# Designs tried in a protein design chat: VH-VL binders against 26S proteasome non-ATPase regulatory subunit 3 homolog A (RPN3A). Part 7

Target 1, 182 residues: 26S proteasome non-ATPase regulatory subunit 3 homolog A (RPN3A), of Arabidopsis thaliana (Mouse-ear cress) (q9lnu4r240to421)
Amino acid sequence: CRYLFYLGKIRTIQLEYTDAKESLLQAARKAPIAALGFRIQCNKWAILVRLLLGEIPERSIFTQKGMEKALRPYFELTNAVRIGDLELFRTVQEKFLDTFAQDRTHNLIVRLRHNVIRTGLRNISISYSRISLPDVAKKLRLNSENPVADAESIVAKAIRDGAIDATIDHKNGCMVSKETGD

## First folded at step 18 (VH-VL)

Design d1 (from z1 with heavy chain S52T G99S)
Fold by OpenDDE, look of step 19:
Structure d1 (fold): chain C 182 residues (1-182), chain A 117 residues (1-117), chain B 106 residues (1-106)
Amino acid sequence: as target 1 above (182 residues)
Amino acid sequence: EVQLVESGGGLVQPGGSLRLSCAASGFTFSDYWMNWVRQAPGKGLEWVSTITDSGDSTYYADSVEGRFTISRDNSKNTLYLQMNSLRAEDTAVYYCAKSYPWDFDIWGQGTMVTVSS
Amino acid sequence: DIQMTQSPSSLSASVGDRVTITCRASQSISDYLNWYQQKPGKAPKLLIYAASSLQSGVPSRFSGSGSGTDFTLTISSLQPEDFATYYCQQSYYFPTFGQGTRLEIK
């Protein structure tokens, strides 16, 4: 249903991701099989909204019949988010710049940066009980002039926002995770 | 026909170095991530390293981080693995594998690396 | 790292048998799970990707199922060429393999 798709897009723009997800997924499910292009668009938006919600879409979403090539850019984005790699995320954005512009999803993708960071930090927190901020910067692949300072700020914000359960040992320049493996 | 052919394996002493190559054909090499996966004699499979399609990003297993370097030359359709400071536990058949992103759908025949005194 | 544990490590079966191999992940990997077959002296071959998608050219007697942490590879009717070692591999994060399951002829 096209109405559901447009509703989903509006909700997405309004930052109502939970409701957007529902609308977009319903649109995808209710779309005629013959409407492949429309179904692809529904999936593209649904994938992004799920990522914005902190969800990782299933691998099978990207292997649907007739959609593999079209969803490739979004699969690579998902991959970057999944592994928490900011540099990969950046390169994927550049690689498929025209596609995202054509899909009018570029603005949504920009919002995903914080999700890349969040996912990356969560992966790190699960893997390490204690890790130096320089290593955090390396693992997130921060590309800045002051990666350690940026890592500290990023980690501090994530802690403040409740994205990760951790503390910063400022004396030793380390992130100390309180989380156990999921 | 899609094909990967490894070369460069051999016998090397501990602390030595070796450079593996993997020649790709039958597909657009620059569109795919490439990987090295190794298998010690009589053991299971172990992921070693990955390089993205453009070569902009590289990833390594903890066991080889700092010692191995993965690289690629897309103009030559060739993948490389520079192995330094080799250890006995690095002894294995090293496979080159095409992936997207980590679904290894094409494998080479492998090249044997033996690290021994 | 995500640990992958296969069960059993080895099993014996006869041609025509239904064979089931399981794989468990230390954490949820959704459906980012692959199955490989490896015969002695040969490179691994991808059988199943995305937990249940059959790789092109693979016989339909192979099937995969599962999501989250528990996965299963099933061979509905074992053929002589199916005796090999099978590996699961998660692609959710940096790749890790199960220890393998050796399928031998009874």
Scores: ipSAE 0.900, ipTM 0.949, lowest interface PAE 0.5, mean pLDDT 96
Fold by ESMFold2, fold request of step 20:
Structure d1 (fold): chain C 182 residues (1-182), chain A 117 residues (1-117), chain B 106 residues (1-106)
Amino acid sequence: as target 1 above (182 residues)
Amino acid sequence: EVQLVESGGGLVQPGGSLRLSCAASGFTFSDYWMNWVRQAPGKGLEWVSTITDSGDSTYYADSVEGRFTISRDNSKNTLYLQMNSLRAEDTAVYYCAKSYPWDFDIWGQGTMVTVSS
Amino acid sequence: DIQMTQSPSSLSASVGDRVTITCRASQSISDYLNWYQQKPGKAPKLLIYAASSLQSGVPSRFSGSGSGTDFTLTISSLQPEDFATYYCQQSYYFPTFGQGTRLEIK
């Protein structure tokens, strides 16, 4: 199972996230129950690769026996991605800087910024039939010099990529969602 | 022993302001998200606001955004809610709640806010 | 907003009965679902988190199940102290609660 763990890490670095996920989950399942430290490492990397794939890990993954404290940094990371809050994402990276460095996950975690934005837009698109672009920028916690222009670019790209089903009302500066039940 | 104690409720006129406090004890306050949840008389629960453990992110229900401000002082183990431009529909019992991140595991007994002419 | 709809709005049952309360989310929330009990004049009490995990100090007659959009709280053998209003709450995004289910014990 150490072979599967290291294969999963190599696949993650090579951006082969689907294969990485499979290897890491197999490693976690095949590890002896008493090998808690190894199982924790398998879960940390599996959580990270699932986030990079655009998945949100289940709440119950973070409450596995004997793992709750050890997985806390990755649970807080998951929360930042799930909520779509870039300020929370920055704060979590700062709070657990030493842990992510020790785990050698620091460089991969930086890549999650795109996932934070995409999840945030999906949450907004489902929640609002119509929302101003300034309010989109505020909800995402964009810190740029022109956050409204950045929000418009981000929304336009998400529409082109099929990540959200919406249009931009350029006259009124709004995102108009087709994903609400309205 | 884990405890949350709210204070600052009372009777106010519409358009008025009120500041709620919540004193926390028995746990590491700075490790947890803190929340206000309200319940109008005879009604269900409504989330009002959340502040993260560091205080760097705050979230508000649409009904209170722009009027209410949540804050915390981690050195005093105290959570605050500044309520401005109060309306009759803000009348409720206001609960302070500890969470991680939104599993509300410890609640105070609540403080009553009545907004009436 | 993720809407949470509980069923039934109220029910009456006898001591010893098995009762179930259901909760439906307007979108998938995975297993990010909590259950609370609120007795008259008291603050809510967390019973279940992560859809099925029993909070410390909660009697084992309480259990939760479900994932995605459909969730169930079960009391396997109803006790007199279980009369209360029960709320589901999603923790996936900005919190929302179901409208409540009032359980009356006869």
Scores: ipSAE 0.837, ipTM 0.921, lowest interface PAE 0.6, mean pLDDT 91
Fold by ESMFold2, look of step 19:
Structure d1 (fold): chain C 182 residues (1-182), chain A 117 residues (1-117), chain B 106 residues (1-106)
Amino acid sequence: as target 1 above (182 residues)
Amino acid sequence: EVQLVESGGGLVQPGGSLRLSCAASGFTFSDYWMNWVRQAPGKGLEWVSTITDSGDSTYYADSVEGRFTISRDNSKNTLYLQMNSLRAEDTAVYYCAKSYPWDFDIWGQGTMVTVSS
Amino acid sequence: DIQMTQSPSSLSASVGDRVTITCRASQSISDYLNWYQQKPGKAPKLLIYAASSLQSGVPSRFSGSGSGTDFTLTISSLQPEDFATYYCQQSYYFPTFGQGTRLEIK
């Protein structure tokens, strides 16, 4: 299982997230129950890789016996991605800076910003049939010098990529969703 | 022992304002998200608002956004809800709830808000 | 918003019965599903979190199952004190509750 863990880390660093996910999950599954510290590390990296793949890990992963406190930084990271709140994401990175540095996951976590935005847009498109681009920028918590322009660019890219089913009403500055939502 | 105690409810005219408070004890208040959840008489539960542990993010149900403001004072272990432009449909028992992040594991007993002429 | 639909809306059952209450989400919520019990005049009480995890102090006759969109709460042997209204709630996104299931012991 130590081999599978290091293979998973190598694949993650090489941006081969699908292969990394399988290696890390298998390492976690095969690790002896007594090797709690190793199992925790396998779970931390597996959570990160799943988030990078655009997945949201199950709630129950974070409540595994003996692991809840140790996995808390990655649970809070998962929450920021799931909710799609960039301010929450920034706050979590600051709160657990030392943990992410020690785990050597810091640079990969920075890449999750895209996933926060994508999830946030998906949540907005399901919830609102029409929403102004300034309001999109507010809900994503964009903190750039021109958040409305950034929101327009972000929405346009998400439409082109098929991540959301929407259009931009340029005359009124709105995102118009074709999702039915709730 | 974890305890949440709401206060500030009462009878208010439509268009009026109220400020609810929730005093927390028995846990590290600043480690948890705090929430308001309401229940109209004889009706189900409706989430109203959430504030994160640091207070840097707030979230509101669409029905109250722009009218209600959630806040917290971590030095006083107190959660607040400022309710403006109250309407008849805001009539409910308002519960304070502790969560991490949205598993509401501890609830107060609630405070009644009645909006009526 | 993620809509949560409970079935049935009300239920009568006898002491000792096995009771199931179902909850359906309008989109996948993985296992981010909670169950609450509320007795008349009281605050809600968390029973189950993460779809199937029993909250501390909750009797073992309560259990939860499901993932994705379909979830169940089961009471394996109904007791007189289980007369209450039960709510499901998704914790995946901004919280929403099912409309409730009123359980009356006949």
Scores: ipSAE 0.842, ipTM 0.923, lowest interface PAE 0.6, mean pLDDT 91
Fold by OpenDDE, look of step 18:
Structure d1 (fold): chain C 182 residues (1-182), chain A 117 residues (1-117), chain B 106 residues (1-106)
Amino acid sequence: as target 1 above (182 residues)
Amino acid sequence: EVQLVESGGGLVQPGGSLRLSCAASGFTFSDYWMNWVRQAPGKGLEWVSTITDSGDSTYYADSVEGRFTISRDNSKNTLYLQMNSLRAEDTAVYYCAKSYPWDFDIWGQGTMVTVSS
Amino acid sequence: DIQMTQSPSSLSASVGDRVTITCRASQSISDYLNWYQQKPGKAPKLLIYAASSLQSGVPSRFSGSGSGTDFTLTISSLQPEDFATYYCQQSYYFPTFGQGTRLEIK
């Protein structure tokens, strides 16, 4: 099972996230129950790889017996990604800086910033049929000198990349989603 | 014993302001997100606002955004909700709730806020 | 917002009955779903979190199931103290609650 874990890590570094996910999850499943520390490491990497893939790990992943405390930093990261909050994401990174360094996952977490933006924007597009760009900036909690302009750029890129099905109403400064919002 | 106790509710006119407090005890207050959830008379539950453990991040329902401000003093184990520009539809029992992140496992008894002319 | 729809809005049952309440999310929320019980004049009480995890101190007759968009709360054998209003709540995004299900005595 250790081989699978290392393979998963290598694949992760190589940006082969789909294959990495498989290796890491298999490593976690095949690991002896007594090897709690190893199982925790497998889960930590698996969580990050899934996030990098645009997946949100199940709540139950973080409540596994004996792993709740150890997985807390990664749960909080997941929360930030899930709600698309860049400020929360930043504060979580700072809060658990030492943990991520020890786990050697800090480089992966840096890559997650783009996923935070993407996920947050998708959540917004699903929730709102129409939303002002200032509100998009607020909801993503963009920390920049010109958050509205940045929001517009981010939304435009997301539309161009096919990440969201929406248009920009430049006249009214709004993002208009083609999906039905709530 | 884990406990949350709300205070500050009362009668206020539309356009008025009110400040709610929630005193926490029996747990490490600074380790948990805190929330306000309200319930209009005879109606369901509505999330109002959340503040993270450190207080660095706050979230609001669209219905209260720009009017309400959530804050906390971890040194006093107290949660606050400053409510401005109150409307009739803000009339409700306001509950303080502990969560992580939004699993509300501990609730206060609630404090009634009535907005009426 | 993610809309949560409960069914039924109300139901009548007898002590000892098996009761099932359903909750549907407007979009997938994975297993980020909680169930609460509220009695008149009291604050809500968390029963189930993560769709199927029983909160500490909650009787085993309560159980939750489901993932994605469809969820179920089950009371295997209704007790007198179980007559109350039940709410589902998604924690996947900013919290939203179902409209509630009032469980009354037949």
Scores: ipSAE 0.900, ipTM 0.948, lowest interface PAE 0.5, mean pLDDT 96

Design d1 (from z1 with heavy chain S52T G99S)
Fold by ESMFold2, look of step 18:
Structure d1 (fold): chain C 182 residues (1-182), chain A 117 residues (1-117), chain B 106 residues (1-106)
Amino acid sequence: as target 1 above (182 residues)
Amino acid sequence: EVQLVESGGGLVQPGGSLRLSCAASGFTFSDYWMNWVRQAPGKGLEWVSTITDSGDSTYYADSVEGRFTISRDNSKNTLYLQMNSLRAEDTAVYYCAKSYPWDFDIWGQGTMVTVSS
Amino acid sequence: DIQMTQSPSSLSASVGDRVTITCRASQSISDYLNWYQQKPGKAPKLLIYAASSLQSGVPSRFSGSGSGTDFTLTISSLQPEDFATYYCQQSYYFPTFGQGTRLEIK
């Protein structure tokens, strides 16, 4: 139980997220129901590791009896990643900074920025067969001096990495996607 | 008692503007996302817009983006929808809804907006 | 957008009947699925969130199931007050609703 939790945390720090996820989920399942504080910690770290792996935890994880209030910061974090909104992500980090520091998850949460961007692009590529790069920048809530140029760079990297199935129409300044549903 | 009360609906010409308000009571308004959802007569529900608890993020359905602006005043417990460049297809009952983030657990009774010549 | 398709669009049933309504998403939405009831001239009312969690004050004859793309609302024994239109809605991304299922008295 505690061994599996400690091992999961070590694996997370070592960037071995798949192994970390397995250890943390097993720790959560094996923990006695009466050990609420320990189960909450297992769930917080498991949620974070799943987000780092590019997964979106189920809504029902956040409604477990006795855990809803304690898991609220990680639910709001999950929402920011799921929606792919960088401004929401920033505000959640500010809102719960003390909680994330106390949980010792702050440094790992900073790494989720790339997951926010990737999820945001994935959502856009599924929703639109064609969308302008300015609109991509707006939907991601990019806040740089040249958000359109950043959007183009981000989209190009996502295409090269295989994260989205799309092309860039440079003549018209658009992302063109094959992942549109119906 | 948790309540949401919409106001500001009415008859307006195409191309016109209208501002809807939603007064909230019975809950901590600033803790929740607020939404507008509309329903054309005899039709289903259509999400229109969302504003986050702080107001820092806003989201719009494609059909209204660029024409509608959602805002909130947390000091007055009030949600707003500024509707510009109205079209006949915007004719609907407009509901105000509370959510966290998109589980719409409390709805107002709606305000009717009719856009016609 | 994530398209939500309800089936059937309409059905007739008697008090005491067990009915099921299905909802299908165009992509996986995990368990981020809500069900609403709407009576004529009234606002929608949340029945179920997270696919299967019963909202406070909702009778236990209502239940939800499913995950991924396929979801079901079940009413185990219809009561007179249950005749209404039912909507599913995904909460995974920008909200979308099913087209509705009108449940009428046979």
Scores: ipSAE 0.841, ipTM 0.924, lowest interface PAE 0.6, mean pLDDT 91
Fold by ESMFold2, fold request of step 20:
Structure d1 (fold): chain C 182 residues (1-182), chain A 117 residues (1-117), chain B 106 residues (1-106)
Amino acid sequence: as target 1 above (182 residues)
Amino acid sequence: EVQLVESGGGLVQPGGSLRLSCAASGFTFSDYWMNWVRQAPGKGLEWVSTITDSGDSTYYADSVEGRFTISRDNSKNTLYLQMNSLRAEDTAVYYCAKSYPWDFDIWGQGTMVTVSS
Amino acid sequence: DIQMTQSPSSLSASVGDRVTITCRASQSISDYLNWYQQKPGKAPKLLIYAASSLQSGVPSRFSGSGSGTDFTLTISSLQPEDFATYYCQQSYYFPTFGQGTRLEIK
């Protein structure tokens, strides 16, 4: 129903993503099949909330009958988060700026940057036992004025939060993924 | 009719360079990610490289990173692969493939690259 | 990289048989799994995307199932034109293919 949709949106703005997800998915399931526009809106917001929760929506969600074109911006957004590529994330936001503004999701989508970075660092830490901080900055596609300093801060925070199992070799400016002890 | 046609394959010496082209027709080229996928004789499929629809992001398999460069010209509906510092293990049929993002739904016929002395 | 392992590596079957080919991923890929058919000297052809969605123009005797790490391709009644090598491919991250399953029809 429309109430569950509005409740889901309110919960999203309040950062109550688990409750928001349940409300939005329930709204989508209860909507009449003829209410395609409403069902599309429910799916757009549910996809966004799932991404904010750190989930990756299934590929098949984006191929639902009559919804492929409408959900394309959110599929491309999902791809940027899943791959962990900040340049792709920025490009998708620019490409679909008008759509995200119309959907009133633009300001919430900016918050996904943390999810993109988290995925990107995990991919790097799994792939490399040792990598320079300049190379981390390049692989994350950081485009700031001082990307190496940003990479160091990002890596340090990820280590502190337990998101990756690594250390920083400050003498050599490298991230070192932890070795197994056996 | 949707079609991808590769060209530019041939015999090169190790350390040499070669540029592959892929001409696209029958679809809006700029709406799709484009890819190179290779297959060594008698072997399986190996993804080589991807370029996004706008060209702003590129991705490479570890085996070719730093040696190969994927590019596209959306005004000419053409995909390219510049291959430098070629090695014997790069010997393969090279396919171009259309995707969104990595569901490879249309493939070209392939072009053979042979790297030998 | 996400490793994809197919089984069996080769298979002989008769026309009319039901055959299954399995594919396992080294980590969860949700339903981001594709199946391709390749005949000798030809480019691969997409059969199944999103684990179970049939590509346009593909006969209904082909079907796919699975999610997470374990996937199957099923041919419900094998036809002579189904002689080919079949590949699974994950589309979750940088693409990787299974090693292939060669299907021979006698």
Scores: ipSAE 0.829, ipTM 0.920, lowest interface PAE 0.6, mean pLDDT 90
Fold by OpenDDE, fold request of step 20:
Structure d1 (fold): chain C 182 residues (1-182), chain A 117 residues (1-117), chain B 106 residues (1-106)
Amino acid sequence: as target 1 above (182 residues)
Amino acid sequence: EVQLVESGGGLVQPGGSLRLSCAASGFTFSDYWMNWVRQAPGKGLEWVSTITDSGDSTYYADSVEGRFTISRDNSKNTLYLQMNSLRAEDTAVYYCAKSYPWDFDIWGQGTMVTVSS
Amino acid sequence: DIQMTQSPSSLSASVGDRVTITCRASQSISDYLNWYQQKPGKAPKLLIYAASSLQSGVPSRFSGSGSGTDFTLTISSLQPEDFATYYCQQSYYFPTFGQGTRLEIK
């Protein structure tokens, strides 16, 4: 169903990710098996929309028959999101620049940077009850002239937005997580 | 035939250093992430470090962070692990492993590292 | 870190038996779960990836199932060469392994 795919794309552009996800997944399911190229496109967009929603697609999505090679760029993107690595995310974008351009998914991928940060911080907050901001910057692999300052800003925003349950110890330059599991 | 061959293991004193190598053959080395995974005698497997295909990114287990350095030379199809400030608990067989991204589908035979006073 | 817990730690079985090994993750890892076989003095061998996908060259008597936090490796009919130690490993985040399950002959 091509209509569903296009609807999904429009919804994605409109930031209606939940509805977009539904449309894209339905398009993928209803597509003829023989329409491999179309199914691949549906999956590419669905993967990105799910990531934008904060959902990590299953490993099996990337190993579907006949799709492994085509979905590899998106699998590597997913990997960067899973581990919250901004540098890896950047290198993957660079590595598959042409693919993302051809797929016209580059603009969506740019939006994923926020999700990479969110995932990275979440992973850090779960893993450490206390961690220095320099180490936060290192673990996120912030690529900037002032990674510590950026880390502080990023952490502060995440706390403010309720993305992580933590506080910043400004005196000691540390993020203090209130989440269990340390 | 796809093969990984580790070398460089041996006996070292605590605080000492050792450099492991892993020679790869039978596949396009530069297309895959490479890893070190270790196994203490009679114990389970422990991931040590990962380096991405291009070498742009490296990752370490907390237990070795700051002491070990993973690197690769794609022109030589070789993976390295520089181990500094070695501790008794670092005693293990060290395996080189190919992965995508962390599915370890090819392993070397391992090289034994013994840290003892 | 994501903790992986296998059960049992060891079990005895006979050739032809159906064997089941369980792996539990401390948090959801979706289907990012691998199973390995290791024989004494040998390197591990990948058996299953993505929780249920059989690695190329691995006998069909091996199968994996599960998602989220609970996973299972099944050997439908144990063969002599299957006596070994088995490990689960999550690939959702930085790799961690279960403590292993030693499968020995009864």
Scores: ipSAE 0.902, ipTM 0.949, lowest interface PAE 0.5, mean pLDDT 96
Fold by OpenDDE, fold request of step 20:
Structure d1 (fold): chain C 182 residues (1-182), chain A 117 residues (1-117), chain B 106 residues (1-106)
Amino acid sequence: as target 1 above (182 residues)
Amino acid sequence: EVQLVESGGGLVQPGGSLRLSCAASGFTFSDYWMNWVRQAPGKGLEWVSTITDSGDSTYYADSVEGRFTISRDNSKNTLYLQMNSLRAEDTAVYYCAKSYPWDFDIWGQGTMVTVSS
Amino acid sequence: DIQMTQSPSSLSASVGDRVTITCRASQSISDYLNWYQQKPGKAPKLLIYAASSLQSGVPSRFSGSGSGTDFTLTISSLQPEDFATYYCQQSYYFPTFGQGTRLEIK
């Protein structure tokens, strides 16, 4: 099972997230119950890889027996991604800097910023049929000198990339979602 | 014993202000997100606001955004809710709730806020 | 926001009955779903978290199931102290509650 874990990590570094996910999850499943520390590491990496794939891990992943405390940093990270909050994401990184360093997951977490934005915009797109760009910036909690301009750029890119089904009403400064979640 | 005790509720006129407090005990206050959830008379539960463990982030329901301010003093194990520009529809029992992150596992008994002319 | 709809809004049952309450989310929330019990004049009490995890101290007659958009709270054998109002709540995004299910004595 250790081989699968290392394979998963290598694949993760190589940006082969789909294959990495499979390896890491298999490692976690095949690991002895007594190997709690190892199982925790498998879950930490699996959580990140799933987030990088645009998946939100189930709540139950973070409530596994004996793993609650150890997975808290990654749960909070997941929360930031799930709600699309860049500032929360930043503060979580800062709060658990040492943990992520020890886990050697810091570099992966840096990659998650893109996913935070994507997930945040998707959540906004689902929640609102129409929303002003200032409110988009506010909800994403963009920390920049020109949050509205940045929001517009981010939204435009997301639309171009097919991450969200929406349009920008430049006249009114709004994002118009074609996804009717409400 | 884990306990949350709300205070500060009362009668206020529309447009008025009120400050709620929630005293926490029996757990490490600074390790948990804190929340306000309200319940209008005879109605359901409505999330109002959340503040993260360190107070770095705050979140508000659309219905109270711009009018309410959540804050905390971890040195005093106290949660606050500053309520400005109160409206009749803000009338409710306001509960303080501990959460992880939004699993509300501990609740206070609530404090009643009545907004009426 | 995510809308939560409970069914039924009210239910009459007898002691010993098996009771089922359902909750539907307007969008997928995975297993980020909680169930609460509230008795008159009291604060809500957490019963189930993560859709199916029993909160500490809660009787085993309570159980939760479901994932995605459809969830169920089950009381296997209703006890006198179980007559109350029950709420589902999603924790996937900013919290929202169902409208509640009032469980009354038949």
Scores: ipSAE 0.903, ipTM 0.949, lowest interface PAE 0.5, mean pLDDT 96

